# VHH binders against DNA primase DnaG (dnaG), part 28

Target 1, 371 residues: DNA primase DnaG (dnaG), of Nanoarchaeum equitans (q74mb1)
Amino acid sequence: MAKFAPVQYKYIIKAEFEIDGIVDREDIIGAIFGQTEGLLGMELDLRELQKQGKLGRIEVEYKRVGNKTIGTITIPTSLKAVETSLIAAAIETVDRVGPAKARFRVKEIVDVRSSKREYIRNRAKELFVQLLSKTAPDIEELRRELEEAYYSKQLIEYGEEKLPAGPLVEKSDEIILVEGRADVVNLVKHGILNVLGMNGINIPKSVVELSKRKKVTLFIDGDRGGELVLRNLLAAGADIDYVAVAPPGREVEELTNKEILKALKSKIPLEQYIKNLRISINNDENKEKYKELLSKVFDTKKAIVFDEQFNIIDEKPLEEIDKLPSAYGIAIDKILDNETYAKIKGKYQLILALDSNVNAQERVITLKDIQ
Key: E = the ipSAE of ESMFold2; O = the ipSAE of ESMFold2 at other seeds; V2 = 0.75 times the mean of E and O plus 0.25 times the DockQ between their complexes.

## First folded at step 13 (VHH; framework vhh_lunsekimig_d3)

Design R3 (at its last look DockQ between E and O 0.49; V2 from the best seeds 0.00; counts 0 for: pae E 2.5 > 2)
Fold by ESMFold2 at other seeds, look of step 13:
Structure R3 (fold): chain B 371 residues (1-371), chain A 121 residues (1-121)
Amino acid sequence: as target 1 above (371 residues)
Amino acid sequence: EVQLVESGGGVVQPGGSLRLSCAASGFTFSSYYMYWYRQAAGIERELIASITRSGETYYVDSVKGRFTISRDNSENTMYLQMNSLRAEDTGLYYCAAKSYTYGKNPLYEYWGQGTLVTVSS
């Protein structure tokens, strides 16, 4: 059975205090736990972290000078730099020990395994200011904000569109292309420095131009239909060499280091990715139902809407397509053009049509897709 | 209802002794820091001695070596033994109790009404 065991510590928080009275040692330690309770959420609760062995014993040294208690505390932690800095900042909010007013100041955070002390002290100050300026931040939101702030300072702007990029994007012969800023931040966080984001802009001209000069790997989300991003890039004339895909159900912006490296190592040539897409459609469990629905609308000049079980909900002539309710999907007896798409955009997850002349954001299946 | 009741004051000659008592009721005495304050005529109330929950003591320089603060948690009573009294020790002596347990609760602070000590020759 598992025993509670010591952990290897990464950082040591050192703080000074001055207390306007003579107090018992247990009240100094109690104030630290009590006044930080709830500030950092359950995941970074000091009592819980100590039970888990992630926070070491709080060591207190003090002396008495008149009616004052002056001293230092030392707290070892196995947490990462960001979490350690949050705890250090929370300690500075302690303003009372027992019945006496108190002032705590973090003197330093010592990196047990490296010489990063200067960087951590600067970052701790930045985080402390942010903590004081928020009313009741959720700790998960605060963690994301702190990580974004830290790594966003390492980004550069690329091209006229001022696209988010890693610092090596201009120097590298190979580029990792991602959808947006959050993806760039996550890849830079994990050491991928030759990354370029599109920042939510319709395919940037700078991206197309760069793709013609460098080898490009497009890194897309898993199971989200990142194929639309690829389709838009190709339509704009971009020269994409490889595709890397996040694990099923995962977004690039949320991947761990191992997931990023595995996905990039498993990149495939564009040609093979397109071939795999065609095979995946042919193996869709519902392709016979797509055929049935398309057969029902064929040569009727109508559209039908259906639910996730492929039950028909409503049916109207094509002239009244805008009067159909929102549903899981729609099947239409025509080629999907811009005019028709404008009337149904955002109302359905799946569009079945005879053919398509538009680049719809929804999944489109045509007669030629199901042969 | 919380009460702090001082007793033991009186008139004494210079060089004499008095023992003050502060009897407490209505709260958990052992969880409070205890204090003696003194107020002389025309002077603000001043802290002269304190004792923590664990028995650690503090004295202001003017009474150090002459006064002894103590507490008896079984009797819910704090004491101040005053020896070698001087004219400058004349004043109202107040008992106070303060608590702020581990930073979770508001500060609880209670005061007595005072007992008069007069040192006159």
Scores: ipSAE 0.470, ipTM 0.848, lowest interface PAE 2.5, mean pLDDT 83
Fold by ESMFold2, look of step 13:
Structure R3 (fold): chain B 371 residues (1-371), chain A 121 residues (1-121)
Amino acid sequence: as target 1 above (371 residues)
Amino acid sequence: EVQLVESGGGVVQPGGSLRLSCAASGFTFSSYYMYWYRQAAGIERELIASITRSGETYYVDSVKGRFTISRDNSENTMYLQMNSLRAEDTGLYYCAAKSYTYGKNPLYEYWGQGTLVTVSS
C-alpha cells in the first residue's frame, strides 16, 4: 500500500517510529515540528513549508503494543529530492514524543511525479545514508554535496562525441546550447533540463546536426569569448535561432537561478544579436582607425592588410586578394560576399568592408556600423 | 509549590474495592501525562497504569480489567478505581506527572509521596 500525494506533490516521505509509552496523536505531530524547528534554517522549516503548501498533511498510523506506540508517518512534499532528503534526515533526529523516548527511521522516499525518477529516489537515499555517518558538516556544504552528486548523475551523453546533456535534450523541441560540462551541470541544477554542452571550442558534428532539427538558444558568457563560440558555430553550419547572454563579467557556469532565468527570458533572435554587435563597435576606442582604413580603401578597388597597431602591412588589387598575407585585419573596397569570404576566411581576425552579405566567423565592421 | 497528594489507601479484604485519588497543584495539570506506579515489599517501583493528556489509557496485564485510571482536568485530579483486589496488589501506590516535550524544552517529572494499600486475609 503506497500513499501518493496529489498531482501537486513530488515526493512522499515514509518513516517508521517506536515510542516507549502511549501518547496522543497530536503529540507525535507536534514532536516532529517542534524538534526539527530551526534545524534546517527558515527556508526548510517544516511549519513554514506547511503554511506555504509545500508540505502536505502529515498522516500518522499507529497501534499500541503493551506500553509502546508503534507506527508509521507519511509526509507529502512538493520540494525537490535534495530538500526532501534533508527533511527526512531531520525527522530521524526526533527522539522523544511527549514524555516518552522515541526513535524515528525513514524507510523510503517515494517519487510521485515520474516513473523515470525512480533512479533519483534510490540515489538520494544512498547519499542520505552517507551523511548520517558524519559529524554534522555545515548544512550549506551538505546541501551542495547532495546537489552535485544528484545533478551530475542526471546528465546523459549525447551523440558519438558523448556530449554532456540534460535528460530532456532529445524529447524537447527547443535546446539550450552551452559551451561545456560545468555549464550543463549548473543549468540542470537549476531546473533547466533541455541543455546540451559542446566540450570546449571545437564544434561537434552532433551539435550541428541537432541545430537543424530543433530550435536552439545559444547561452554564452558575458565576454568576448562568447562571440568566438557563436562565430565558430556559424562557420560550422549550425542553425542558431536565439542568443542568451550572461550578465557582464559573469560565466554561465557560475550563475544563480535568478540570473539564469533573467538571461533566458531576455534572449534575442540571432539577427538582432549580430546587429547589436555592430552598434557596440561604434563605441570602440579604435573606431576612428577603422574609419581611416575604410577611407583609404574606398573607391580604390584594392584591399589593405594591417597589423594590431593598425599599420598597413600590404596592399593589392581586389582581384589579387588571396595573395595578401595573413594579419590582424583586412580592409576591402567591396561588399563582403560568399565568394570573397572564401578567399580570406581564417586569415584575419578583423574584416573592414563596405557592407556584408555573409555571416563570417571573424569580426566584420562595415561603413553602416561606423555611422 | 508543586504537589501530588495521593489519598484513598487503606486495608481491604480480597475481592474488595478501593478508589485512589491524586490531587495536583503548582503546575498546569492538563499539560501532563499522568501515571500510577506500585511498589510492593521487596520489589522495585513498577508502572501499572497511565493516561495521556486526552484520556487514552494503558494498563499492565496484572491489573487490566480490574483497575480503571481516569482524570478530571477541571479538578486537577487523577483517579485509580481498583476492583477485585488481590493479596498481590498490596503495596505503596504513587502518582507521577510527566511533561510534554516541545522542541528543546526539558522533561519535567513530579512524584507523589504514595498511599498504602493493604489487601489482607
Scores: ipSAE 0.460, ipTM 0.845, lowest interface PAE 2.5, mean pLDDT 83
ESMFold2 (binder alone), look of step 13: mean pLDDT 85; pTM 0.842

Design R4 (from G6 with P106T Q107T; at its last look DockQ between E and O 0.48; V2 from the best seeds 0.00; counts 0 for: sugar tag NTT H105)
Fold by ESMFold2 at other seeds, look of step 13:
Order: C-alpha cells, then structure tokens, then sequence
Structure R4 (fold): chain B 371 residues (1-371), chain A 122 residues (1-122)
C-alpha cells in the first residue's frame, strides 16, 4: 500500500436525506457513488476524486423514523468552490438507496476556515439555486455558468460608469483593455488581474482618461469587431499603446490560459497594427465589384473575363475556359481545382471563384471572402 | 428461474402462534432486502415487516412486539414468527425480495411470492 500524505480540505458538503425504508449504511454510500458515476465526467468522478485524496471519507449519520431512514451526509473536499458546488448538485440527483426511494438535498457547503464560512455558505447557496432550477443541464455549460458567477465576484467596479475590472487595474502601470465583462472574467480566471472592460463598442470616458495615464494593451477578438472597437477608441481620444489579437475565429472570452499568454506575448505596437489594417483595407476597396461579378456568374456554368474597370470582356461555358482571352481577371462558376487552374494559370491577375482547393500564384477571392 | 414460495399459513385460534417461511431460489438471496406484506379483505396490501441484507428490521406498529422477522442466508429462507395472533391479523401474507444494482447499468430487481393464507378465528 502506498503512503498517502494528509490533504487539507477546503469545503464540507452537508446534505440531508430521507429514505422510504430501512437500509444498510453501506448502501447509502454505494448509492452516492453509483448514481453519480459518469454524471460529471472523469475529472469530477467521485471514485476517482476519492482515490486522489480530493474527497474525504463520506460520513453518514441517520435515525429510523417508522419505515423511513432520515439523516445527513458530510463530504469533505479539497476542490475549489465551483467543483464542490457541482458535486453537491450531483448528489441531489440520487433518488434511490438500495431498493428504497430516496431524496437528497444539499443544505450547505461550509468553508473549513470558520471565519469565512457564512460568506461561502451564502454564495454557494446562490449558485446552487441556479443549478437546481435547470431542467436539462449540460455539465460543461453548468461548469461555465458557475465559474462565471464565482469569478465575477472577484471583479471591482472602475470609474463612474462602474466598469468591470480586475482588482489590480488601479495599481498596475499597464492595463489590458477588453471589450466586455465576459472577457474580464475570463482573464481574471486565468490570473490576469490588471484588466479593464468596456460597454462593448460604447467607449467610456473613464477608459479614455485612464489610457492617458497608463500603458494600454487592447486585447480584441480574432475575427470580429476589432477594427470598429479600435476606431471608436481612437476617435474618443484614447491613448492605446499595443494591440493583442485572439487567434483567428476565437473570442477573448473563450480563450485558454495558453492562448491568452500567447496572444499577449505577441502584442504589437498600435502603429504597426494600423499599418496592417491599411494594407488589408486597400486590398478590399473593390469588394462590392467582386460580389457583383461573382453573383453574375453564379449558377450559370460559365466563366467571365473582365478588365481593370471590371467590365465584362468575354464569357464562355466552363468547358471552354481555356479559350477565354487573357485579361485582368476571371470569374468562374465552380470551385477552383488543379485541373481548372492549369487551364488559366498565368492568364489573369485576379481569380473569382465559388471556393478554392488550390494555392494559386494569382490573387483568389471566393464567396467566403466577400460574405 | 426466480421463485419465492411462502408456506406455514393456516387456521389458528386467537392468542395462538404461527410461523411463516419464504423459500427463495434463482437469485443470490444474501444480496436482497426481504419483506412481508399483508392483505386483508377490502384493504390494500400493506408492508408489515422488513429485513435488510445485514439483518436490520422494521415492523409496523400493529405487529411490533408480536411478530419477528428473520432470515437464514445459508438456507435462502426468510421467516415470520407470529405470536399473540388476533382476528385482525387474518389475511393473505406475501413475501417480497428487492435489490438495486449500483453502477453504469442501474437496475431495480423486485420479486413477489404468491401468498399464504392466515386465518385467525375468534
């Protein structure tokens, strides 16, 4: 047998039960493990947690009242408050002990440090009530909701607008500026405490004033609204020093610890970010013309060639695509594949297609690019 | 095949004694909670005594002190010793066995006997 070190417990789950019959003590404990198995996933499986020393011995105290067994259970845990609340909720799903019907109700979750137990008890009850009222919870969704509620209490209010902020926003020489409350919560969850949120695209005056006193890194979503948020900040007179961008297709509020740290490490000066945006904006100046040409060719089974002013020069069925003249650009009613590209390679500067399976030398714009 | 067979019923005078047996087969007897139920004329079947796997017992107030439930796991048999019988103890006595498996595939198993008649004639 391996030697196990003592574990300091953080919380104690106390639940009451009523069982419609007399039962053996071991069946009360067996019901708790058996009926919660698989309910919370492997990381919060009660048997695994007990093997790891993260759950203590389940203590059961009961009495017989007629043909009923009524009592309490006590479960010590070294888990954090959120995980402890999830386990407590799972215990309330136990509806049978041995062959008898049973009802379990969590009465409280107690902080082992008694000087703070009233706060933790009241807060855990609030979170648990929300969980209890759901009819068909997704466990990962519920974990997210409990974490949101827990970490939102760690936030402070900043400025007259009462903006969501991490606790170190006033003390730090640098701040990380994010769009909204959910972003602040996620960064605080991952240990980033010098963070300040805004009211979406509405730029608070407190943010503008703070930006003139501190170094500001704007941390924006990978494929949404970053240009608009930045533009509004600059128009309001905010002094932004750096920009950090979430990975493509990701939002700041959903990032993992690794993704947050990578994005913040890869921040770039504002001037460079604006330069990159200007390059992209210039390349998109003809976006509506691309859309018009693609719509004209869509579902026609043809290709059209056009000049630098986007006037149509010629068109032919896709089967005769190789007979089209060289021009500024071509639009085709198909996915650009290797066979088609071989027929048009080098004849055009711009290719408009429904989609592309080819890494062409020329610029390729697809329906995805302009929608 | 699972079977619960009650025996020991019959006609007895008030104040008399009777011993019921419930012989079980087809399942692991020691894993089951065991029960005696009684059905009198015009009344729904009622639980009168139970015994857990470990031998803990329950009795309804009307029989407490007069009836004794027991089990012999080596003989796969449950008993009900009925003393100081009264006219109101007349009825059909049923044996029941119940078990609940804990785990991924949770199942409640419940078996019943056909009953044995007890008549207490005043």
Amino acid sequence: as target 1 above (371 residues)
Amino acid sequence: EVQLVESGGGVVQPGGSLRLSCAASGFTFSSYYMYWYRQAAGIERELIASITRSGETYYVDSVKGRFTISRDNSENTMYLQMNSLRAEDTGLYYCAAKSYTYGKNTTLYEYWGQGTLVTVSS
Scores: ipSAE 0.531, ipTM 0.858, lowest interface PAE 2.0, mean pLDDT 83
Fold by ESMFold2, look of step 13:
Structure R4 (fold): chain B 371 residues (1-371), chain A 122 residues (1-122)
Amino acid sequence: as target 1 above (371 residues)
Amino acid sequence: EVQLVESGGGVVQPGGSLRLSCAASGFTFSSYYMYWYRQAAGIERELIASITRSGETYYVDSVKGRFTISRDNSENTMYLQMNSLRAEDTGLYYCAAKSYTYGKNTTLYEYWGQGTLVTVSS
């Protein structure tokens, strides 16, 4: 091997070629650049990548056998696995060197740090063929699809429920808990390997058990759905130590490396997060309207439904709660329990009750919340 | 107008020598791969020697050690020095020039001369 410059290469592409003629070495290199030009867009163009130092010097070794030139090329790259695989697939499309017909085949992609070869070369080749067709997706979409396929293969299954997890979840004293598989894939992609996913709102027994023996940071989306997950975890008896929150309106599965690291570094103790939620409710511009509606139902044994302007639409005794129409919200003169929730689930976006024994998927505001 | 003109053919005794020339015009000679082909009566044209843009050479086994291909880019001329000639070397000798461009599909440019006759007889 030639001595490399100080750039930290991650992968080495090794390819074989057979050329039907005697050709100059410079034409072998020229064919690789010339026939891949424009195939992968500017971001993955081989000339541009070499100028940027992301591809190393292309090494070529060959011998002549009759009127043929047979050999190998070696291309070091500092790119990630998916991008390296796309470049390798593009090299296999080279079919001429100088005036001679040629065939290129990628034999291996060597991980400089490891002996393992878990590359998705065949899948990248199939998707690359799709890109070359008349209806091919753009490069960013192809990159995203390959990332999902690649990092999904690195997940393990945890517990009886076969939960998606990063490979270090069992060995780590600390766990990052996320809602689902897509979140796990994104965190693993960015090097967070002590991550465990759930089946959405349904809290697995394995998660509750794990939370009692490991330090848990719940990493939730920046919307109301994340709060519901926390509530369900607490109701199930899980021991959550910290909460990390994605930026407002963002999901954990879509975060960049910087956003993930910032959110995890900014995690706060569970108790502080709960306190912040109480403060947020106090700043809600509709707080007085919630209080007024709850006061109207208090000690009446009735439920009232209301629109987005908080105008009362209908009113019935609690015994007839299932006969009330769907609306923006409902206020009830009762502690919200499983029986009552079963009758109103999915009919309202906001539930006002005296108290709650249920972790509803809808927003629930109680008398305690508005005091 | 692209032109390849072979010269130097003729009648020679076995064991003799000839030097063929291929004079090129109408293109940038130094950017082309150059070739000598031979066609004997009743057989297909065969490649016998080639020379790359940088001077790397190829010979078929039947002429290796006896023939030498060379090029003079300043004179736009390719040569074939033929020594120790045999009756089996009799034939029409063609020069060819090939180049290429890469694009959506690779384009090959290929030009041929009219040939020069070499006869080896007692």
Scores: ipSAE 0.556, ipTM 0.875, lowest interface PAE 1.8, mean pLDDT 83
ESMFold2 (binder alone), look of step 13: mean pLDDT 84; pTM 0.825

Design R5 (at its last look DockQ between E and O 0.62; V2 from the best seeds 0.00; counts 0 for: pae E 2.3 > 2, SAP .726 > .668)
Fold by ESMFold2, look of step 13:
Structure R5 (fold): chain B 371 residues (1-371), chain A 120 residues (1-120)
Amino acid sequence: as target 1 above (371 residues)
Amino acid sequence: EVQLVESGGGVVQPGGSLRLSCAASGFTFSSYYMYWYRQAAGIERELIASITRSGETYYVDSVKGRFTISRDNSENTMYLQMNSLRAEDTGLYYCAAKSYTYGKPLYEYWGQGTLVTVSS
């Protein structure tokens, strides 16, 4: 069973049946295949799906009650929810087993992944309570070690390089790419199962190949080291679509659930991230120009747009900020808030403001940043 | 031409035994579920025993333990061994054969019946 059945099931169809007669078990199974044949096209033909390993063995349990056969069937499937639902509906059309009238009704479709997560949560609580009763010092450290060890068993190996991965990396259309194993473990712990790790900064061939056929979000630490990883990925020919960045000074492997979700929600397209890096690289050369522009707008109630040489292109009162043209940058005499950002989002690469209440996708430089 | 011919009926004393046979021709016997029905005077035909293609059996409570259904696929014949016969077992005994394949009609064939009389 193990190495020769790598595809993991996503759903289990559970159906009940009542048959008006005594029938052979093989005729129950034969009715399911025979009466669904041709209903869903060749892609969802049950015999073909079983040959492909996408449909598991149909298990039948029944009992005889007088001249009736009553029971249940279970059918594991690795198909997506829509396809699984179509198959389940087709099974309900089975109205005869052998010469006997029959009625099939789908009782439920069980999501295998949800059941596994529930088991993990309950078992972890039970096991940790056992350890608390025997071990007192460093309870929190031991908890972290237990969680790491437990979730590490949920990882799979991907590619020739045997890369650490979450269980859904092969099946998902989109993956989250992280630097190492610890990052993968942390994301899996928090329910991100379409994650793939690398062996540090050396770019594996299987990562490059996967990136060309799937949407990839690179999730990097909140320091300046992300540039090196990204550059190596691009030089190797990887097709990176988005970048998500951990909070400043934080590593992906140490993030909480809230921080992970926030960072992934705030991901930006690769092109924009590269533009932000170019601005950051030149920052120390231009800080006096930032000061000059900010001082020029200070207490004027105006906004000024400027080019890459910091020449002023246009100037308008803050109430007319939406009428300013797109440019390299904009300086505003106010704290950048959600209302103002909505009016200028996507028009500039650099925003100079007195302060900021938003996490803008563009680079924002404030008075505090240029002290 | 499909035929089911019952034989082995007759007159028997209470407590006695009879063995009914149902000889089949004109169809693939091993593909059919086989059935014995009984009809007493003034009553509709009732199922009393059945046997699947693989040999699994069913009996109504009134005959369970006394009657034994069997089949011999090599002889295309089904049997009903009736022991400990009672007056209430008197009636016309019918053989039936049924088969179903999706997309085709339910095939159902019946014999003409063989009379069993249990009298003192």
Scores: ipSAE 0.523, ipTM 0.867, lowest interface PAE 2.3, mean pLDDT 84
Fold by ESMFold2 at other seeds, look of step 13:
Structure R5 (fold): chain B 371 residues (1-371), chain A 120 residues (1-120)
Amino acid sequence: as target 1 above (371 residues)
Amino acid sequence: EVQLVESGGGVVQPGGSLRLSCAASGFTFSSYYMYWYRQAAGIERELIASITRSGETYYVDSVKGRFTISRDNSENTMYLQMNSLRAEDTGLYYCAAKSYTYGKPLYEYWGQGTLVTVSS
């Protein structure tokens, strides 16, 4: 098998192939070496170049479609452009793999030194990760980390706050606004370049100003935290035109290409989204029970924990909120802030509060939600 | 002298089974891709199954799930286990071996065929 050499590579040859039959992987590699042998003289013999570390390991990726083998090869090289082009042309002369007819076509030669942000470089890293995943079950986590690191370098900084953004935010008439950096990375990874991220609770002034001069689609997670972001944006004076929502229980940062495109295609005008929220809250079968519990804590300076039947289990002053037991839910006589949330995080499934300035993972219902 | 000799053909009833063998001699068997072809009366020969040197297999849809191709490189023999036979499976079954090395001709060898008849 070919190995990567310690020499830094200058170019990557990428070629496609179609083979009229099923074949073994080693015969694909063998055809490349065997059918180019002697074509370019001793100085450009592929086996010798690989021994010298000037030609890297030939990476092969293929799939089977009926009785055909279709795929790609990737060949790193430290040679100059002319020699690399000659080798690429020689590869196109390969017309057979094992007993099967084959066709090879070079799709591109990538200049590694100038290609810091290019999608094609990430594909070479993906092939490396795939090879390792057959021998190390933790490679899927590593693959995700490498992809995140790669696509993070394609982001630009926007505004005084240096917000994470895709490269087309300034030039596009429309932008997609997302909660944070991880969301921006995921959208850029999938080719959506007119995206701007923010800290969901602390609304940047640059976001508000941009919203007044561009059409804005707010793309939010499928949980209650996305609704808090919208409310904070509106309170800050942002001009939001549309809302797109991730599937229930899904976050924008984790969506596949298909899910992203479907959510963006299904965006609705802000006014309709707000109407839908009001209908959903009014149809909640437990709305009156939420009102009762919030009424009981209102102006008491206390917190009440309750079970799934909304029976009160325990009650303590707000100062002792960390001493309350875990339960189905908690109702508090205050605005849910970060300090309070830190004391109750993970102890409850439902939080009833006077208001909220926290992007909580649990469901939060406020007085404004049930008035 | 190169030989591919098929055996195991015969007459069976629908739903029955047969096992075909292709014994090879006169060449390095493990260097060859191996193939089973079928020819029904009045129809062109069709590929029905193949197996690579490393054991990867292909089946045409009409036999998938019913036929199993295998090879034993130590005995220089390829097999075709045919189950749930149908009248449409009637025909001459040919063994083929193919190999290629650049700068030399494509080597293709064929057997004479073995007859399989599926009738009630």
Scores: ipSAE 0.518, ipTM 0.865, lowest interface PAE 2.2, mean pLDDT 83
ESMFold2 (binder alone), look of step 13: mean pLDDT 86; pTM 0.848

